# Designs tried in a protein design chat: VHH binders against Uncharacterized protein AF_1724. Part 13

Target 1, 305 residues: Uncharacterized protein AF_1724, of Archaeoglobus fulgidus (o28550)
Amino acid sequence: MEEKFRNCILGLAVGDALGMPVEGLSIENIRQLYGEVRDFLPSPYGDLNAGEWTDDTEQMVVLAESILETVYFDPENFAERLKRWFLETNSRRIGPSSTKAISNLMRGVHWTRAGVFSDTCGAAMRVAPIGLVYHFSLNLVERYAEISARVTHTGTAAIGGAVAVAVAIACNVLDFSDEEMLEEVLRRVEAYDNLLAEKIRYANEISDRDVEYAVEKLGNSISSLDVVPMAFYSYFAGKDFEESLIKAVNAGGDADSIAAICGAIKGAKGFAIPERWLEGLKDREFLEELATKLYELHMRIVKLT

## First folded at step 4 (VHH)

Design c54 (framework vhh_surovatamig_d1)
Fold by ESMFold2-Fast, scan of step 4:
Structure c54 (fold): chain B 305 residues (1-305), chain A 121 residues (1-121)
Amino acid sequence: as target 1 above (305 residues)
Amino acid sequence: EVQLVESGGGLVQPGGSLRLSCAASGSIFSIDAMSWVRQAPGKGLEWVATITSGGGSTDYVDSVKGRFTISRDNAKKSLYLQMNSLRAEDTAVYYCAAKYTDYWGRTYDYRGQGTLVTVSS
């Protein structure tokens, strides 16, 4: 179980760092510049080195630290920590919806009204700690994923995307089969956004097709309607952690978020992460310690019941 | 690290021709547009020409229209400026410039070290 926590947190950060240099590029542009991305590369914009992660991992850390402080998810604490993160960091890849929502929080708008009507994937990309810590109750995972998303996003696909990712992680920690995990995800996501649920189901149906076909059918924009289905496609299409992440990264578009989400879900299943990716990863020891703390929190909670 | 390296400058007589080249290292040829800008002795920077990705649209400052042609070869990661019917007022250091807007709406500006073009008899 502890290994699943470790691989989920590390898998998210590995996916983020692998996808970071090709974010915003088409499949054709990636092929022209790199052939196929299989290892960490520096940002073409000079802002980040090979193996460095972005706001996907940073916001996941913010959520994890919030949960470690409050034990049970508290949206007011999370909102306060997001404001502090925004003020103290020079994050170079924060999304527009997250920026606007955090600006609202900083202006004194309560978290229940600060969220922006947007379907971007900022909520889904950071939600992994909720799926890990509260996996003893899928209903609680769903509820907390929804509330954590609403702090910054009011779009139904953004909320549904966070629910999909958190539930998939929880089911994988519990050793559900892929079929059982998909059934739980679809049942819960349908309550938020029917199109997202349909696209996630379709992602599994086309998992035997290549990445170009998947991007043509599912999209690779910053919308949760594209990112979350592409992450599930990549998860189902790969036979192991490495193959899933390579497919996710080489999809282009919002590649860092697609790969971060895919890595989190695949890591939670217990798949081993290639040592070369772990060795090159920024702040690996910090992320391993964070995963251990989340596991210890989970164990403390379940021993009280 | 993104670098732009210009070449092809030199001394040329009025009415002559020169072809400037800019070699890019890294991934900047995935960017939306590239430009040539110049700085004449004792003057400020002046935009000369822009080309969008894929060789789509081109635009030029009025003083060089019909004389200069900007082009791009993405396979070679190179930008070119073909300069014909050169005039004394074209004397300047010519810089290759690139502007990139990332997925998050942030803009980054790149410029090379420049190549000197002198038009004089």
Scores: ipSAE 0.000, ipTM 0.134, lowest interface PAE 18.0, mean pLDDT 87

Design c55 (framework vhh_8emy_2)
Fold by ESMFold2-Fast, scan of step 4:
Structure c55 (fold): chain B 305 residues (1-305), chain A 121 residues (1-121)
Amino acid sequence: as target 1 above (305 residues)
Amino acid sequence: QVQLQESGGGLVQPGSSLRLSCAASGSIFSIDAMHWVRQAPGKGPEWVSSITSGGGSTNYATSVKGRFSISRDNPSKTLYLQMNSLRPEDSAVYYCAAKYTDYWGRTYDYRGQGTQVTVSS
């Protein structure tokens, strides 16, 4: 179980760093510039070096550190930590909805009203720690994923996306089959957004098709309606961690978020991450220690129940 | 929030051993390192020893190296300091301290109320 925590956290960061250089590019543009992305590359915009992750991993760290402080998820603490992160981060890649919502928090708007009516994937991309720590209760995972999303997003697909990702991670830690995991995800997501649930189901159905087909059918924009289904497609389409991440990255569009989410879900299943991707990863030791702390917190919580 | 409570101090003769304990309440899993710090009457605080999360790395002040051993037991949320070959110079109030630094460099400091160690013939 501890390995699954480690591979989930590292898998998210690896996916983020792999997808970072091709964020915003079409499949055709990726092919032209890089052929196929299989390893870390520096940003074409000069903002990040090879192996460096973005606000996807940073916001996941913020959520993880919030949970480590409060034990049970507390949206007030999370909102305070998001404000502090926003002041200190050097990231130029923060999404528009997250920027607006955190700006509202900075202006003194309470977290219950600060969120933006938007379906961008900022909530889904950071939610992994909730799925890991609270996997002893899928209902608690769902509730905490929903509340953590509402701090910044009120769109039904944004909330549903966070629920989908957190529940998938929890099910994978619990050794559910892919079929059992998908069933739990779809049942819970349908309560938030029927179109998102339909697209996740469809992502599994087309998992034997190539990436170009998947992008044509599911989309690769910054919307949770595109990002989350593409992450599930990539998860189901790859035979191992490496194949899933290569498919996710080479989808283009919001590739860093697609690959981060895919890596988190696949890592939670216990798939091994290629050593070459671990050797190049920024702050690998910090992320490994973070995963260990989350695992120790989980163990303490279950001993109290 | 983390709260720390030290115990195990007392009056002992030179050459004796003592084992100090520090019980943590709240979550210690946000804590990157834990420390023992001592303060003798009329002196400033002196760092004694540190241990990282999970016990992977330990460090000691020159004055205690080879005589003191720091360890932790995460299941019981307890930090220990095994003190051997005690000297009069080791007499002090011993404080358990914990520091957490978030990824962006903000620090959170925790300290207990201390336990008195007196080494006297």
Scores: ipSAE 0.078, ipTM 0.545, lowest interface PAE 5.6, mean pLDDT 89

Design c56 (framework vhh_7ocj_1)
Fold by ESMFold2-Fast, scan of step 4:
Structure c56 (fold): chain B 305 residues (1-305), chain A 122 residues (1-122)
Amino acid sequence: as target 1 above (305 residues)
Amino acid sequence: QVQLVESGGGLVQAGGSLRLSCAASGSIFSIDAMGWYRQAPGKQRELVAAITSGGSTRYGDFVKGRFTISRGNAKNTVYLQMNSLSVEDTAVYYCAAKYTSDYWGSRTYDYWGQGTQVTVSS
């Protein structure tokens, strides 16, 4: 189980770093510039080196650190840590909804009112620690995923996206089959956003089709309605960790978030991450230690309860 | 939030022994290290001993070989066994808990107990 925690956290960061250089590009542009992206590349904008992750991984770290402090998820603590992260980060890639919501928190707006009515994927991309630590209760995973999303997003697809990702991670840690995991995800997501649930179901149905077909049908914009289904498509379409992430990255669009989410879900299943992607990853040892601490927290909660 | 409760301080004759205890309550699962610091009158606070969640220990130069830090069976408690005490060990002893869960470093949390007096008479 510890390896699943490790591969989930590392898989998220690997996906983020792999997708980072092609964020915003179409499939055709990726093919022309790189052929097929299979390894870390530097940002074409000069902001990040090969193997460096973005605000996707940074916000996941913020959530993990919040949980490690509070034991049970506390939105007040998470909001305070998001404000401090926002002041300290050098990231130039923070999404517009996260920027607005955190600016509201900085102005003194309480977390219950700071969130932006938006369906961007900022909530889903960071939620992995909730799925890992609280996998002993899918109801608690769902509730905490929802509340963590509401700190910055009030759109139903943004909230539903966070629920989908956290529940999928929890089910994968529990060794659910892909069919059982998908059933749990769809049942819970339907309560938040029916269109998102249908797109996730459809992502599985077309998992035998190529990436170009999937992007045409599901989209690859920054919306949770596109990113989360594309991440599930990539998860189901790949036979192993490597194949899933190559498909996710080469989808283009919000590729860093698609690949980060896919990597987290696939890592939680216990799939091995290629060593070449671990060797170049920024702050690998820190992320491994973070995963170990989350695992130890989980074990302490379940052994003492 | 972490709360630290110290016990075991007091008056002891030179050459004697004392055992300090520190119990942590609250969010103990996020503690990476616990330890003891001391502050003598007119001096800066200095490290006595620390133990990480993984069991690694560190000691201040002037107590190495005489003091031993250990964890209780409930890992929320740390002990400082002080042997061969000298008048120079007289100080207020503070239990401390450290987080290493702040990636940016500038927001590392340090929690401190209220301190317990140790007085060694000649």
Scores: ipSAE 0.115, ipTM 0.481, lowest interface PAE 3.6, mean pLDDT 89

Design c57 (framework vhh_7ocj_1)
Fold by ESMFold2-Fast, scan of step 4:
Structure c57 (fold): chain B 305 residues (1-305), chain A 118 residues (1-118)
Amino acid sequence: as target 1 above (305 residues)
Amino acid sequence: QVQLVESGGGLVQAGGSLRLSCAASGSIFSIDAMGWYRQAPGKQRELVAAITSGGSTRYGDFVKGRFTISRGNAKNTVYLQMNSLSVEDTAVYYCAAKYDYWGRYDYWGQGTQVTVSS
């Protein structure tokens, strides 16, 4: 179980760092510039080195640290930690929607009203710690994923996307089959956003098709409605961790978020991460310690409950 | 970078209907939300309707129940169906796109005139 926590957290960071250099590129542009991305590359914008992750991983760390402090998810604490992170981060990759929501929090708007009218994937990309720590209750995973999303996003696909990712992670930690995991995800996501649920179902149906076909059908925009289905497509299409992440990264568009989410879900299943990606990953030891602390918290909660 | 092209504006009689279209081109993968704003003579620009990438909608109070915003099949096109038009709906209508990409840009169309007579 501990290894699944470790691989989920590391898998998210590896996906983020792999996708980072091709974020915003079309499939054609990726093929022209790199052929196929299989390893860490530096940012074409000069802001990040090869193996460095973005605000996707940073916000996941913020959520993890919030949960480690409060034991049970507390949106007030998470909101305060997001404000502190926003002031201290050197990231130049924070999206306008996340910026606006956190700016509202900093101006004293309560977390119940600070979220912006947005379906971007900021909520889904960071939610992994909730799926890991609270996997003893899928209902609690769903509820906490929803509330954590609402701190910054009011869009139904953004909220549904966070639920989908957290539930998939929890099911994978519990050794559900892919079919059983997909059934739980679809059943719960339908309550938030029917189109998102249908696109996740369709992502599985086309998992035998190439990445170009998947992007044409599902999209690769920054919307949770595209990012989350593409992450599930990549998860189902790959026979192992490496194959899934290569497909996710080479989808382009919001590639860092697609790959981060795919890596988290695939890592939670217990798939081994290629050593070359772990060796090149920035702050690997810090992320491993974070995963250990989340696992210890989970064990403490289950023992007390 | 994104370009927005509006169409469908024009002159219509009170009680009539118009359908505005806005097509986005360029880096459409980074569009978070699209919407319509209007600016009447002597007024500030105000929200008419917006739709997020996931399909959540928001309307200005003065158009609720009369106007409907929707997406086209390609998802790079947004429509505003305007029913039961009144003289007070006369304004320049602007398509807008909100972006969640490193540029932190909002993009605006050039505007299309809607004039309601009588």
Scores: ipSAE 0.005, ipTM 0.454, lowest interface PAE 9.9, mean pLDDT 89

Design c58 (framework vhh_7ocj_1)
Fold by ESMFold2-Fast, scan of step 4:
Structure c58 (fold): chain B 305 residues (1-305), chain A 121 residues (1-121)
Amino acid sequence: as target 1 above (305 residues)
Amino acid sequence: QVQLVESGGGLVQAGGSLRLSCAASGSIFSIDAMGWYRQAPGKQRELVAAITSGGSTRYGDFVKGRFTISRGNAKNTVYLQMNSLSVEDTAVYYCAAKYTDYWGTREYDYWGQGTQVTVSS
């Protein structure tokens, strides 16, 4: 179980760092510039080194530290930690919806009203700790994923995307089959966004097709409606962790978020991460300690009288 | 750079219906959300309806149940179906689109020039 926590957290960070240099690029641009991305590369914009992760992983850490403090998810604590992170981040690659929502929080708007009308994937990309810690109750995972998304996003695909990712992680920790996991995800996501549920189902149906086909059918924009289905496609299309992440990264577009989400879901199933990616990963030891603390919190909760 | 082309406005009698259309062109960005706002003489601009890329909708209080916003087959087109129109719906209707760049670091808001909707008693 502990290894699943470790591989989920590390898998998210690895996906983020692998996708970072090709974020915003088309498949054709990636092939022209890099061929096929299989290893960490520095940012073409000179702002980040090979193996460095971005706001996807940073916001996941913020959420993880919030729940380590509060034990049960508390949106007010999370909102305060997001404000602190934003003040201390110094111009990292932060999405516009997160920026606007956090700006609202900083101006004194309550977290229930701070979220912006947007379906970007900022909520889904950070939600992994909720799926890990609260996997003893899928209903609690769903509710906490929804509330954590609403702190920054009010779009139904953004909320549904966070639910999809957290539930998939929880099911994978519980050793559900892919079929059982997909059934739970679709049943719950349908209540938030029917089109997102349909696209996730379709992602599984086309998992035997190549990445170019998948991007044409599902999209690779920053919308949760594209990112989350592409992450599920990559998860189902790969036979192991490495194959899934290479497919996710080489999809281009919002590649760091697609790969971060895919890596989290695949890691939660217990797939081993290639050692070469772990050796190159920024702050590996910190992330391993974070995963251990989340596992200890989970055990504390389920063992409490 | 981004152009919004509106159509479907005009004169209609109370109880009638109109369908407004808006198509966005010239963008290298993904559309995050599109919507309709209106401004009546002597009043401030107010939200009529909005739809996100994921299909979430939001409506102004005075149009709920009468107006429906939807997206065309192309994600760059939005429609506003206006039913049971009243004299109070008379206003200039503006299409708006929100775009996000590839890095998600900048949002751009674009507005159409407006289309007149006049509802006669």
Scores: ipSAE 0.000, ipTM 0.360, lowest interface PAE 15.0, mean pLDDT 88

Design c59 (framework vhh_7ocj_1)
Fold by ESMFold2-Fast, scan of step 4:
Structure c59 (fold): chain B 305 residues (1-305), chain A 121 residues (1-121)
Amino acid sequence: as target 1 above (305 residues)
Amino acid sequence: QVQLVESGGGLVQAGGSLRLSCAASGSIFSIDAMGWYRQAPGKQRELVAAITSGGSTRYGDFVKGRFTISRGNAKNTVYLQMNSLSVEDTAVYYCAAKYSTDYWGRTYDYWGQGTQVTVSS
C-alpha cells in the first residue's frame, strides 16, 4: 500500500512536469515542435527546466502538508497554507480562479466565502492526498474533496472534478477494478454535476479511440469539464503508466493538469513509473518522503502498524 | 489538529517548586523546538524556556538558574522544572511547539491553552 501512495504522489508530479512544456499547445503544434512528447522538456518560455513541476504539484504539496498537520482535513488550515504558498510562489502558472480565491483569503474573506464561481480544474489537480489518506471511507473522501474544492471554487464541475479524482484514487488504492472504480465515481459525481459524470462515462467508452478523437469529443481547455474527462480517457486508454501519461501529455491544452491527474490515478493503481522519468524529476526525494508521511498518517488513523 | 496538552500548574508557596509538562499530538511532522512562555495580567507574553530537537536550550533572563527545561523519552513531551518560585512568577504558562519547515521553508507554531501558576507569599 505504501508503494501506491508513493506512485500516486510521484505520478502526479511526473505528469505535471511532462505536460508543463506543452501546456496551451494544440495537438498539431505539439507534433510540429516535438513530434510526440515522451520525456521531460524545458519550458519554451524559459521559466522552467526539464523535469520541473508547476502549481498542480505545488498545491498538492500544500494540501498534503495541511493534512499532515491537522490529521483530519481542516479547510481553515488549508486556506492559511494556500495564502502562505501564494506569497512565496512564482505566479506565472497559477490559474485565474486560484489567484482570485486566494486573493480573497488574503483580504480576510473567510474560506466559506472566498471561493469563486468557476469550473477550472485547480481543485481536482491537487486533491490526491485526500484520496490516499482517507481511502478507508469513500464517504469521507467525497466530503473532504468537496470541502477542499470549495475553499477556491464554487462551480459544480470544479467540485465534482475534485470528488471524481479523489474517489478514483481511493478506489484504486483499495484494488477496485476499473469498472468498480468508474461506477463509484459516476454515482458520486452525478450528485454534483451531471454533465461531468456523462463526460467521464463517455471518456471510458471512447478509450479505444486515438487522442485526437478524444480531444475533439471531450475538449482540452482549463475547465474541469474537459480536464477531468481527458485524464480519465488517458487512464483507460493506456495499458500501463507510460502509455497513459504519453496520451495525456500529447492531448495538449491544459496538458500538465490532464497528465498530473492521470498520473495520480494511475500511480494509485500500483503501476510502476518509468525510472527515466523518476531520475529527471525535480525534488524526487522530497516527494517520496511526503508520500511516506501520508502513508504513516493513514496507518496511524486506522491504527495499523 | 495539532494539540498541546499542558499539566502541572497550580498553587504553590513562595520558595516551592512545580513541574509543568506538555505533550504534543495530532501531527506526524517533526517538532523543531518546544518551549514555555508566560503572561501575567497587564504584561506581554515572554519566553521562559525553549529546547530544540538537537537539545539546545534558551532561557529568559529572570528564570536562569531557577528553571530547567527538558525533553521526555517520547520526544514530543517537554518539561519545565520550576524551583525557588517567587510571587513574581505568577502567570498563565503557555506551551508552544514549532514544527518542521514546509517545502517552501516555513515553520508553523502551535500554542497550548495555558496553565495557571500562582505563587502565594
Scores: ipSAE 0.149, ipTM 0.581, lowest interface PAE 4.0, mean pLDDT 90

Design c60 (framework vhh_7ocj_1)
Fold by ESMFold2-Fast, scan of step 4:
Structure c60 (fold): chain B 305 residues (1-305), chain A 122 residues (1-122)
Amino acid sequence: as target 1 above (305 residues)
Amino acid sequence: QVQLVESGGGLVQAGGSLRLSCAASGSIFSIDAMGWYRQAPGKQRELVAAITSGGSTRYGDFVKGRFTISRGNAKNTVYLQMNSLSVEDTAVYYCAARTYYKDYWGRTYDYWGQGTQVTVSS
């Protein structure tokens, strides 16, 4: 179980760092500049080095640290930690919805009203710790994923996306089959957003098709309605961790978020991450320690219940 | 870049109905949300209704229960069904699209339609 926690957290960060250099690029632009991305590359814009992750991983760390402090997810604590992170981070890649919502929090707007009317993927990309820690109850995973999303997003696909990712992670930690995991995800996501549920189902149906076909059918914009289905497509299309992440990254668009989410879900399944990606990853030891702490918290909670 | 084309405005009697349409073209895959705003003479623009790409809706306080926003089959068109119209609904109605331009930073860019006059006579 501990290995699944480690691979989920590391898988998210690896996906983020691997996708970072091609964020915003089309499939054709990726081919022209890099051929096929299979390893860490520096940002073409000079802001980040090879193996460095972005706000996807940073916000996941913020959520993890909030949970480690409060034991059970507390949205007020998470909101306070997001404000502190926003003041301290040097990231210029923070999404517009997260920026606006955190700005609202900093102005004193309560977390219940700070979220913005948006379906971007900021909530889904950070939710992994909730799926890991609370996997003993899928209902609690769903509720905490929803509440954590509402701190910054009020769009139904943004909320549903966070639910989809957290539930998929929890199911994978529990050794559900892919079919069982998909059934659970779809059943819960349908309550939030029917179109998102249908696109996730469709992502599985086309998982035997190439990445170009998937992007044409599902999209690769920063919307949860594109990012989350593309992450599921990549998860189902790859036979192992490496193949899934290569497909996710080479989709372009919001590639860092697609790959981060895919990596988290695939890591939670227990798939091994290629050593070359672990050796190149920024702050690997810190992320491994974070995963261990989340596992220890999970074990403490289970012993109390 | 995104272009918005509005239709359906006009003159209607109090208690009547009107349906506004807004069709988006260009980089429609970048659209996060679309909606309608209105501006009466001497007043600021205010939200009438909005719908996200996922179908989540939001309405201005004074139109809830009377107006309905919906998305067309192609997903690049939004409609505003305006029922039980009153003189206070008289305004220029603007279609707006919130987009995330596919640039390096993924920033949001708003696009506005030309505006459509709605006049409700007593």
Scores: ipSAE 0.000, ipTM 0.269, lowest interface PAE 14.8, mean pLDDT 88

